Miniprotein binders against Uroporphyrinogen decarboxylase 1, chloroplastic (HEME1). Designs and how they scored, part 19

Target 1, 365 residues: Uroporphyrinogen decarboxylase 1, chloroplastic (HEME1), of Arabidopsis thaliana (Mouse-ear cress) (q93zb6)
Amino acid sequence: SSSSSDPLLVKAAKGQAISRPPAWMMRQAGRYMAVYQKLAKKHPSFRERSENTDLIVEISLQPWQAFRPDGVIIFSDILTPLPAFGVPFDIEEVKGPVIQSPIRTEEDMKRLHPIDFEKLQFVGDSLKILRREVGEHAAVLGFVGAPWTIATYIVEGGTTRTYTVIKNMCHTAPDVLRALLSHLTKAITEYVVYQVEHGAHCIQIFDSWGGQLTPEMWERWSKPYIEEIIHAVKKRCPDTPIVFYINGNGGLLERMKGTGADVIGLDWTVDMADGRRRLGSEVSVQGNVDPAYLFSPLPALTEEIERVVKCAGPKGHILNLGHGVLVGTPEEAVAHFFETARNLDYQTLFQNHVPAEKAEPELVV
Key: E = the ipSAE of ESMFold2; O = the ipSAE of OpenDDE; V2 = 0.75 times the mean of E and O plus 0.25 times the DockQ between their complexes.

## First folded at step 11 (miniprotein)

Design y4 (from y2 with T53I M69F; at its last look DockQ between E and O 0.80; V2 from the best seeds 0.66)
Fold by OpenDDE base, look of step 11:
Structure y4 (fold): chain B 365 residues (1-365), chain A 82 residues (1-82)
Amino acid sequence: as target 1 above (365 residues)
Amino acid sequence: SDLTQRLEELLQRFWQLVDEIRRLMREGVSPEEIQRLLDEIEKLFEELENIAIQLGDPELAEDIYELFFYIMLLLQSLQSRE
C-alpha cells in the first residue's frame, strides 16, 4: 500500500504507528552552520540564495548532509511568492523585507493578480531535486505564510513590531483587508498545491504574526482564511499532511485544532503534555524543545529531548524545536539532537506503559 | 571589528536578560520590573539591529529578529503566570 513507503515524518503526521519520532528543525539550514556561512559569503544576496535553484538545493541539503534529519525543508522565504501575484519586495540590508508600495486601498488591490508559477520555477525545480536527493529517507517539506501574516507585510510595507496599520485597517478598511486576505488565500492555496505537485511530502503553514492578535481577532482575521486553505488543499492533495504553526500559540491551541491541520506546531513555552491534553488525540503535534537547550551540555539536551518525546507520547509526534535554531547554536549540538532522535525507540521509552497489543487472533477463514 | 565585538557583547547581554527573566519566573515579578525588562529588550534590539545594518547583513537582522521573538515569548510567558 502507498502508506508503507511514506517517509517517517508523514507517518507521524498521520498518527501511524512508528518506532520513533521523526525529527527536523525550523531554521535547520542557516548561519549557525559553517558551510552555510561559507556559501553566504560567496553569494551574499539572500534573494540570490533563496531564488536560485542550485543554491536553494545546496542550502536545503546542507542539514541533510550533515545531520540526516527526517525532514528536509526547502530553503525559501514566506515572501518568495509575493512577486508572482503582483507584490514586489526588496530585502534591504537595514530593514529586512521592504514592500515599497503597501496595499491599503481598493485602488492598490488592482495591482494583485493570480499567482504566476512561471516566476516560481526555482521553487518547483528545487522541490523536485530535493525529492530525488533524499529519496525515501526523509520527507521534503514545503511551507507558506498564512494570509494574515503575509497581509501584515503587504499592509505595513515590511516587518513591523506594532502591527498598527493592519490592526487599524480591521476597523477603518475592513472590506479592503478582507479582499486582500481572500486574494492571498487563493494564491497561497495554489502555491501549496504547486509545492505538493513538485515533491513536497508535507506543508507547514506559518502564521508567525497570528500570535500577536487577540484570540477574537485571530478567529476573525486569520483562522477563516487558514481553514479555507487547509480545506482546499485537503480536497486536492488528501494524502499531504499539513502542519500549522503559530509563534506564541499557547493561548490559541484549542482554536488551532479547528483549522483541520493534521499537525499543530507547539512553541517551547507550551508544556507538551498540556498541549496534548488540550489538542486531544485526533491531531498530531510538532515540537517543542526550547532552542536554548542547544547551548546546554549534551547530556542535558538528551534529557530534554527524551522528556519532550515522553510527554508527547508514542503516536503523532514530530520532534522539533519550539522555535527556529538561534544564531550561534553549536553545530555539534544540532548533530547530537538528530543523533539522539535517531536512537530513540518508543518500545524502550514506554516499556512500562505500552498496553500489550492484544494480538487479535488472525481469524483464519 | 569593533562592530563584531559590540555584537558579541550585545548577544551576551541578551542571554543575561534571558537568565534574568527565567529567574523572575521563579521568584515573581512586579509590573514595573516587566516594564523595565521590556524597555531593556527594546533598547538591546534597537542596538542589535543597528549593528546588523552597519554590517550590511540582512540575514543577521533576521537572526536577531528570531532572538527578539524568543525573548518576547519568554517575557509573555512570565506575564501570563501573574
Scores: ipSAE 0.562, ipTM 0.852, lowest interface PAE 0.9, mean pLDDT 91
Fold by ESMFold2, look of step 11:
Formats: structure tokens, sequence, C-alpha cells
Structure y4 (fold): chain B 365 residues (1-365), chain A 82 residues (1-82)
């Protein structure tokens, strides 16, 4: 079909025939951009930047205005919905997010309640505005954290490098942890649907901490809840693709496919040819340029983009980094990434040669 | 500023370490070299985290964590080859 009005990214996610891969970048709005740094000086509170509709829209559109990505992701945080279901948090100047009253016991669970979208109106309003602003030229992306990832913050009380408390709970209080994960599954499901209803074309699920689990532990404590979210969302929003990404996912790819996601995002440590082979042709892939290539000479960056695209194949590929954009990334490299992606042509890149037939002579100087 | 210049110097050290890890992925690595890399990564990120504290910037702290995650994934890839 040549007449679909879906954005290129949505078509790629669904495995439809397209002429080039759509491209966007995880963390494409951020401190690597001078325009973001200037805005952040005027509005130094991250909470304000992520919860004020006008600021969310301005920030989300900064990479759109500069680079014209094929996807515009809402500027938000995986923790943004937490106050809406009973988990307030602060952003401390040094520590970042802090949850002063962690949930670790059955009694603590009493503080949870069903998600309250009155507290998330800025998300819905921002998505509607982004949808209007980009029109049919890009997909608007919403996102959520997976239940395991969100539970790590709620149990640990913030970010950590060790995950000691939640890992201990897997053994000492498994029924409490399962109840927490089940509550989060319900809240996150509703939050995905909310974002779709307010303008998101596509939703990415981040299981940022899933890669810190052994594959067996991930199958026990993360996968079932992600499966439930995806199943419920596909029933209620059948036309909305779901991208699923885990930081550090090389050992999990085949298990991730079992969640039913439409797109599996590969981290940069996975060779794309190997990842495509392991996942097969029936699911789409996202990724997975190593963000370090954005610090390389531009010809090397071009070569790596082309290699990744060749390895992913001409169907079902959303070009992205295999990680979020790193601090200090040159804006000119990001611009080059998107310009390279826009100038790709699958027919040229994959050339389906027909054996040369005898041709009539042509005069060429 | 002095702190901004120090941050830039530490980011250069980060990328030098990344380059070394990539070289070892091609050439092979010993357990002693893995431990040295772990020790150097810890030292580097203690200094980077201290700079984020001194600047009072939680977004910079998050950016530093992303660098940490990046290099630890790279090192994990090297260890799986051992």
Amino acid sequence: as target 1 above (365 residues)
Amino acid sequence: SDLTQRLEELLQRFWQLVDEIRRLMREGVSPEEIQRLLDEIEKLFEELENIAIQLGDPELAEDIYELFFYIMLLLQSLQSRE
C-alpha cells in the first residue's frame, strides 16, 4: 500500500515496506544540546521542566527543530507517574530522585492507589500539542518504565548501583514484591493507554534495570508483568506499536521476543546481524548504533550507520542508538546521523541485481 | 571554570579507557587486566561523581551514571570473552 497516512516509524514498527529506516534517538533532547542547557539555566528545576506543559513541549521539539527525527519522544521521566498512584518523590540536587517512604512491606502497600490522571494532565496535554506540531512528519512517542524497573526505585528509595534491597525481597518477601509488581502492572497499563489516547503513535517500554537480572530472574520477576501490559494494551490499542528495550539485553533477546512486543530494541553491545538472526524476521528491531560513534569522524559514523542498517535488513528496522545519547556528544554528529538516515535508500543499499543482459552500446565521454 | 575544565579532562580519561577496553577485546585479556580496569573505572567515577556533587547538578549526576553504565556494559562484553 502506497497511500497509508501512518508516520514512517509506525510503518517500520509494523514491518511494512518502506524506502528507508525511520530514525530517532533515545535521550535526543538533553544536556548535549546548547539550546537545552540555556533553557535549563532559566528553569533549573528538573521537576518543573518535566511537569510544565509549555516546557515539556519546548524541550521535546528542540531535537525536532534541529534534526528532524522521524520520532519525537515526549520529554518526561519513567518516575513521572509515581505520585499519581501514591508514591511521591523528590528530586534532590545531588542524589536525583528520592522516594522518602519506600514500599517494602504489606503495610507500606496500603499507600498505593489506582492511578489518578488528574495528576498527569501535563502529559496528556503535551502529547496532544506534540501530535499537532509534528503532524504527519514524525511519530509522537510515549514511554513507560517496566514494573521491575519502577519497583527498584520504589523499594530502594532512589537510584542505586547495587539493588540490594529489592534483590533481597525476591527471597525474603516474594509475595509482597509480586503484589507490588501486579499493582504497577495495572497502573502502567492504564498509563500506556492514556498516552495513546492523548496522541502517542507508539509506546516504548523501558526495563532499564532488567539487564541487571540473570535471565532466569528476569523471567520470574519482570517478563510476566511486561507480557500482561503488552497483552492488555494490544487488546485496547490494536493499532499502536510497542517497542521494548532493556539496558544490557544481550543475554535476554529471545526471551524479550516472548513478551509480544512489536519491536525489540537492541543495546549497542549486540551485533545487529546476530540480533536479527536470534530474533527472526517476524518482529521488528530498533537500534543499535554505539553512541561512541557520535564522537568519531563523520565518515566513520556514516560507515557504521550503513553497516547497522545493512545488518538489520530492509524491513522492520527503526534506526536508533543502542543507548541514550551520552553527555558531551557533538550536536553536529547528531545532525549528521539524522541527515545520513534521511538520505538512505533501501533499494540502493540492498540492490537486487538482475543479471546483466547484453546492452546496446552507449556513447559516454 | 576550574571544575568544568576538570570534568572535560576526566571525560577524556573515560574515552581513553573505552579505547583500551576495545583494544583488549581484539587482543584478549587476563584476569589481572580485568581487575585493573575495574579499579580504574571505580576511581574515575568516584572523581566524576564528586564533580557532580560540587556543581550541585542532578542532571549531570544522571549523565555520569549513563557513562558508567556504558563502560560497565563494554567491560561486561570483554569479561564474557574470557
Scores: ipSAE 0.662, ipTM 0.872, lowest interface PAE 1.3, mean pLDDT 89
ESMFold2 (binder alone), look of step 11: mean pLDDT 84; pTM 0.807

## First folded at step 13 (miniprotein)

Design x2 (from y2 with N50E L60F; at its last look DockQ between E and O 0.83; V2 from the best seeds 0.70)
Fold by ESMFold2, look of step 13:
Structure x2 (fold): chain B 365 residues (1-365), chain A 82 residues (1-82)
Amino acid sequence: as target 1 above (365 residues)
Amino acid sequence: SDLTQRLEELLQRFWQLVDEIRRLMREGVSPEEIQRLLDEIEKLFEELEEIATQLGDPEFAEDIYELFMYIMLLLQSLQSRE
């Protein structure tokens, strides 16, 4: 599709001139909303809520109905595709996702198969409906977990604070781990393309556990697989921007740029001006308001939003939190965030602060 | 309920710890203070996990994990200045 017909979020991701930053929030649908809590009581199974088309659509549209964000992300989970390529999982109380048969050996690898989209029709159907429902007023976002992040779940058998098994596997069985990561890369690539073909305007890749690696280990065990996904997706879906986010990414920003992602999501610990300087002008940024500001008085929230936007500059910025929305976040603060973003005007914001002829240019780090 | 009240008290303690870490970013921190913060965070999250067990809700467990990642990133940011 043409850049002139793209949603605002897509234009921002591509670095095009626009009048205000688009905004959305990671975890914008969820338990902080009363409407979500009511639905979750009626449908208490998380797997049902994330795998039933009607529920996915209703939940995804709850923040749209309440706040009118510029992006509507499908309500899903990074583990959702796992059964479709041979990794079944359960959702247990307290533990969360559990993979009863982890993959740690060459024999375990035999359970993997090419991704089967018949098991994922609810994702495709949901994306098509969301695209129709929001029309031209918002971008529909799909998402995936990065191969390293998915591998941590598959190798560990669930969530953990330590990542001991997969970290040891880097040393004790590197060929098996590389084979697992390669399989995941192929499956995730096809899953990204699937989401785009079914309506997603933009895809976010989450490497949630990439921050647990040193930069050198990240370049060995995560980056090459992300690069391969992005390379393949850009060939097959050239109009679809890719956002790349790592939880805890302050030490990795320049390396993340090397993946070829269109947008780098910054976590809230990074000063936006510093992050923009380190990343340069060839890539767009997303973020990075500290979610704690949603617990602040509304004028303080406004000031922080404006500060972040000024630091990010008038091109190539998708306004977001630098983290997912936290439990207990007031709905009034989320509404204020989106109202503030919608009322920003780059012309006003930058002309009163820094004259255009004195603004520093974007640069490559 | 009693469980709801306990959750509110623990969330207040969470934000108190966040405020303490932010103060130490401004004032400086010792290795002993870092260890004290780690111990307090560990105790807090053990209590939050007990509430998650009593509720039996995996989505609440994810909420607790989000809080944990937030405060650990904040603490990491304090440590990286050292």
Scores: ipSAE 0.658, ipTM 0.874, lowest interface PAE 1.2, mean pLDDT 89
Fold by OpenDDE base, look of step 13:
Structure x2 (fold): chain B 365 residues (1-365), chain A 82 residues (1-82)
Amino acid sequence: as target 1 above (365 residues)
Amino acid sequence: SDLTQRLEELLQRFWQLVDEIRRLMREGVSPEEIQRLLDEIEKLFEELEEIATQLGDPEFAEDIYELFMYIMLLLQSLQSRE
């Protein structure tokens, strides 16, 4: 059956019986690695690195070569598809992503067009190469931003701390915002399918800004569009697990379950055992080691990994951080994390969790 | 470089703020202390952004953003326990 050849990560996402949790890290390719820093000095433009097939593949494989994670995520950005549907952006050294022409009006919406995959060939080609390079030893991960998250960048004109413009548009221009979100939903759906068709085993949806909404606002402005994406992708790619992640999701867990995602990514502020209770057994979980533990002594990191894994239980867990790898993280700690994960065994970890059969007190008659 | 040293000092201040927030999560916090922490975080990140500017390192903006999201998530978790 096709299920026997699935990568360990795909099996975990599907809640299948496996011997250990698969492990990967958000931002596992990045500046904390000396090999990345050397490459980034040679190719200083982030757009150059993220939009060139050879560089994407090389960077994506740096963690694979160093640490052998169970998941290899493509080196890309959630904003990478923007130029392909009519939103040019730049990455400025200071400001990060800058969208020079925000979309805020019906007239601005006329600049949007259907996603053009001729402009995204570097993503498709990279995913095919990554799938070949890792073989059956890891899952290739694709990813996208959620419509609300992408809309925030487009409306604000870049990164924001206040979300003032987009939150105001919820009240002042709700039809324009709904039109934008609906356009993004279609484009992102096609882009997810495109990534799967080119070799992604699993897709992560990042609603990075969704955690900044009230639960009510999130249910109104983010959730419906995520549900639409997941439903459309599940219909077209039924065998592809979808991970749904929000940073700051502690108040949203029950609502996130309703999206149809196979895996809910937990941030590190959520208790893993509480998250499991709230989500139930029908959905897998990802996470959620605090990235700060990578700065701790290795024995403390081991203990925390084991704690998180034990709290998650022996099925439907993808071991990850609760957020991305922080700047200055020691490479040795990341190496130790993946080594620890590879050496985990659910039989060993849960042997002592056999409830002692309470010997029924012999009723002395 | 002088910029690298200043960056290390700001990263040290970041971890000090993280430790302070974690302490306050155990001891309790007032709304006024939360506002003070917000103001200190904003100031720290303004200084980090200035250094990122001077270093000419676009990836540092993402690293700064991840640090910001980390500490803001920590602070939000403090607020949710009140």
Scores: ipSAE 0.643, ipTM 0.872, lowest interface PAE 0.9, mean pLDDT 92
ESMFold2 (binder alone), look of step 13: mean pLDDT 83; pTM 0.786

Design x3 (from y2 with T4E P58L; at its last look DockQ between E and O 0.77; V2 from the best seeds 0.65)
Fold by ESMFold2, look of step 13:
Structure x3 (fold): chain B 365 residues (1-365), chain A 82 residues (1-82)
Amino acid sequence: as target 1 above (365 residues)
Amino acid sequence: SDLEQRLEELLQRFWQLVDEIRRLMREGVSPEEIQRLLDEIEKLFEELENIATQLGDLELAEDIYELFMYIMLLLQSLQSRE
């Protein structure tokens, strides 16, 4: 019942006093690890790896076994829930996800239905197992894509850099697009609550395509739906912090704060001291080491981690990269990043920070 | 093996371009140099995407996209000259 029983990452997200920043990495499970490559050769279907409970758990725990991050994120995809509300997709060998029947008209909207969690049991089961496996030593992280990002896939029929169909819909069929975004908002809200109820300590919202909108378009077509999700989730899950991240977000930070998220993730192009100043002390931050430092000599990596942590300050910081882990990243550098984070001490780093309260004394002492 | 060797060469070229952009951030850059970098990046990623296609490797294609986003953000920082 006490905030001292929360994992370190949850305490940081809530801005509570702690002795060091928690750390995890976006894309921390993946192809840069030899153990993942070996598993992927045995199970070559990405769809199987991301939708089979045993494989999800094994993959999610690979970074845990190797590095002991303070957060363990479920291995999944932002498109995973789509079949559960009427949008099946295929994986094509070159283009990735393909939605053969895009939703672009009011008639197309009739295929949508409320989210069906019977189709997502592998997510809930995996979260429960991860919670048991990491115990009190790490936070279990769930995630979703934001409504605009999901709508981009559903309208375009796949991945695109141009956004021509959905951008055209903003002008030619705005009521259909608003209806789609509202449906997604409801489905995503329920999916967030589902993940929390099955073990997630913290939820990451990714608006991967939001950074490609002008700020005015983002305010019109993305922000209101994210605000609605956050508002609804905070009412139903008041103890669960929400982290919000957009790729290329330097021009959006103050607008992102306006969504009500507990934590704003900064990309690596933002100077952490500047980002902290722009966001103020009332919201927590996540990030934002440049992933290229994982290719540098280890002392240079240590210096950069310490610089970022000093800039973020001793309160409300979740240490991370400001980008996903890049292909070819040495496993030794990732190990060093997590070892460095575990050995940080705010008291030493800032000279007047005191240790966190001790959590578990012995009874026979 | 041929595709694996070519992939390694292209990834090495990626990091050479990253290093060049960082050098130009210190020394200053002309619009002609920015356009040359854009052209080289486009050619590099066209080849990387073709390799992912020939291998039928969806995760490699995703990794290539992450590299593209990284270097484009870096180049945008150079264009701002700060």
Scores: ipSAE 0.630, ipTM 0.868, lowest interface PAE 1.4, mean pLDDT 88
Fold by OpenDDE base, look of step 13:
Structure x3 (fold): chain B 365 residues (1-365), chain A 82 residues (1-82)
Amino acid sequence: as target 1 above (365 residues)
Amino acid sequence: SDLEQRLEELLQRFWQLVDEIRRLMREGVSPEEIQRLLDEIEKLFEELENIATQLGDLELAEDIYELFMYIMLLLQSLQSRE
């Protein structure tokens, strides 16, 4: 059956019986690695690194070569598809992503067009190469930003801390914002399908800014569009697990379950056992080791990994951090995390969790 | 460089603030202390962003942003326990 050849990560996402949790890290390719720093010095432009097939593949494979994670996520950005549907952006050294022409009016919406995959060939080609390079040993991960998250960048004109313009548009221009979100939903749906068709085993949806909404605003302005994406992708790519992640999701877990995602990513502020109780058994979980534990003594890191894995239980867990790898993280700690994960065995970890059958005291009548 | 040294000092201050917030999670916190922490975090990240700017280091700006998201999530977790 096709299910026997699935990568360990895909099996975990589907809640299948496996011997250990698969492991990967958000930002597992990055500046904390000396090989990445050397490459980044040679190719100083982020756009050059993230939009060149050879560089994407090389960077994406740096963690694979060093640590052998069970998941290899493509090196890219959630903003990478923007130019392909009519939103050019620059990455300024100072400001991060800058969208010179924000979309705030119906007239601005006329600049948007259907996603053009001729402009995204470097993503498709990279995913095909990554799928070949990792073979059956890891899952290739694609990813996208959620419509609300992408709309925030487009409306604000870049990174924001206040979300003032987009939150105001919810009241002052709700039809324009709904039109934008609907356009993004279509483009992102096609982009997810494109990534799957080019070799992604699993897709993560990042609603990075969704955690900055009230639960009511999130249900109104983010959730419906995520549900639409997941539904459309599940119809077109039924065998592809979808991971849904929000940073700061502790108040949204029950609402996130309703999206149809196979896996809910937990941030590190959520208790894993509480997250499992709130989400139930029908959805898998990802996470959620605090990235700061990578700065701790290795024995303390081991203990925390084991604690998180035990709290998650023996099925439907993808071991990850609750957030991205922080700057200055020791490579040795990341290596130890993946080595620890590979050496885990659910039979060993849960042997003592056989509920002692309380021998019912034979009531001697 | 002087900028790299200042960056290291600011990163040390970041971890000190993280430890302070984690202490306050155990001891309890006042709304005034939360506001003080917010103000200190904002100031710290303004300085960090300025250093990243002066260094011309985009990846540092992203890494700084991840640190910001980390400490803000930590602070939000502190607020949710009250």
Scores: ipSAE 0.599, ipTM 0.859, lowest interface PAE 0.9, mean pLDDT 92
ESMFold2 (binder alone), look of step 13: mean pLDDT 84; pTM 0.803

Design x4 (from y2 with M72F S77A; at its last look DockQ between E and O 0.85; V2 from the best seeds 0.64)
Fold by OpenDDE base, look of step 13:
Structure x4 (fold): chain B 365 residues (1-365), chain A 82 residues (1-82)
Amino acid sequence: as target 1 above (365 residues)
Amino acid sequence: SDLTQRLEELLQRFWQLVDEIRRLMREGVSPEEIQRLLDEIEKLFEELENIATQLGDPELAEDIYELFMYIFLLLQALQSRE
């Protein structure tokens, strides 16, 4: 059966019985690694690094070579598909992503077109190579931004702290915003399917800005489009687990469960045991070690990993950070995290959690 | 460089603010103290972004953004306990 050859991460996402949690980290490829810094000095443009097949593969494999994670996420950006559907962007040294021509009107919407995968060939080729290089030893992870998150960049013209323009459009131009979100939903759906067809074992959806909405606004403006993506992907790629992650999701967990995602990613501010109670047994969880523990003494990091794993329980857990690896994180701490994860055994961790057999009440005769 | 030293100083201030927020999560906090922390964090990130700018390091801007999201999550968690 195809299920026996699934990577450990895919088995965990599906809630299958396994001996330990699979582990990977958000931002596991990045400047905290000396090998990444050396490559980035040779290729200083982020767009060059993220849009060249050889560089994508090399960078994506840096954590694989150093740490042997159970998940290898493609080195890319959530904005990478924007030029392929009619939204050019630049990464400025100062401002991060800049969309020079924001979409705010029905006239601006005419610039959008269906996603052109000829412009994304470097993503497809990279995923195929990554799938070959890791073999059966890890899951290859693809990822996308959620429609609301992508729409925020497009409407604001880049990174925002206030979300003032897009939040205002919810009231002043709701039809334009719905049209944008619907266009993005279609493009992202096709892009997820494209990534799966090219070798992604699992897809993460990042609604990075969804946590900045009220629960009501999130249900109205983000959730329906995420549900549409997940439903369409599940129909086309039924064997591909979907991870859904929001930064600041503590107030949204019950609402996130409704999306049809196989895995809900928890941020580090959520208690893992509380998250499990709120989500129930039918959905897997990802996370959620505080990235700051990577700066702690290694014994304290081990204890926190074990605590999180014990709180998550012996099924349907993908061990991760609750957020990306922070700048200045010691490579040795990341190495120790993955070594600790590989040495975990659910039989050892839960031996004492044999439910005390309810001593049958001695029938006092 | 002077810019690298200033970056290290600002990163040290970031971790001090994280420790302060974690302390306030244990001791309790007033809405006025939360606003003071928000204002100080905004200023810290403006300075960090300016340093990233002057260094010509776009990847540092992303790393700074991750630090912002980290401390913002911590502040939201502080506010949700009141």
Scores: ipSAE 0.491, ipTM 0.833, lowest interface PAE 1.1, mean pLDDT 91
Fold by ESMFold2, look of step 13:
Structure x4 (fold): chain B 365 residues (1-365), chain A 82 residues (1-82)
Amino acid sequence: as target 1 above (365 residues)
Amino acid sequence: SDLTQRLEELLQRFWQLVDEIRRLMREGVSPEEIQRLLDEIEKLFEELENIATQLGDPELAEDIYELFMYIFLLLQALQSRE
């Protein structure tokens, strides 16, 4: 339901009238920041940084303190909940996460169990602290990986660019894969609710590998499970917007809308005007500045931000990159992005003098 | 220092490839140019991954993967005709 006390980002997600787009960035905390690099030298274990409450909070707040984004996303990982339902993993220096005992057979499935939130207290505690620290000035975001994306890690045993094992499993052991995806759907649903109950204003679902499936395979192996999560979460958390993002989603936009998500995140390869037209005015959008513009002269960055906002329209837009922040991004450019966003005013930009909180978009065809 | 300097050189090459792909999107591309770009990208990321291994830095490996996703999507956009 709408409320004047909601953070700006929540209002935008719900399609309410507002005076400017809220802004945040995917991967806004990270190695591009000097303050993060200094912290990482003191705490070299990535697992410690992502699973220690004090470190999670410090890292999550670094971009807030430096740039004042309208959203503060918890520093975490889509794989963080895996040990809580029976899938332990290691983080290796080169390969990243490694799952030493992948799940590929019915026998392997016996290791799974219902999600155990005692193993995830650091997530809940961190969200509560973040909610308190940012108060009413920003939305706290939680996030999850979609069942297909999580299943790729569990079946492959780690990060891969090819996904050959899970793709083969779609044909050779589809019943096992469906059972795995169903288990993940239930675990992820509970994990979303857990994050909301512990302070998250908004949840983003990442189907990081969904864009690498053909649309027909995505409809078969990913969409139904995402739709089930969203349906269940909306019943239990009716006031919490859900943002849905896929890397490489130009061929999937209308199908993504079919999941029932409140906000569709566009990657940078999609022209925002086209994306808005294809999705219509009744769903909100997020994105989609090309992260390479953060390496451009600041006036070019300003022009692109303004172009994207004009294309998205004065309602239902969360300004973001259409990708995660890239390594080497200048901090000055990130600061400029957020300063530009804060100084936008829909009335001036669209020459509309009706207050955004009370305005409905002018619909003239 | 030598690995750090080489990393910086490879990141510069990454952005040179990005600029080249964007130029070809404006001017048109041949199948020969697409194959050359694929070969260059593969070689570039093989070297970047080797540097991440030698530095023992799992976050660098993750950053390299984000760069790969970026240029992969850019190349797909170049190859898209209709």
Scores: ipSAE 0.636, ipTM 0.869, lowest interface PAE 1.3, mean pLDDT 88
ESMFold2 (binder alone), look of step 13: mean pLDDT 84; pTM 0.801

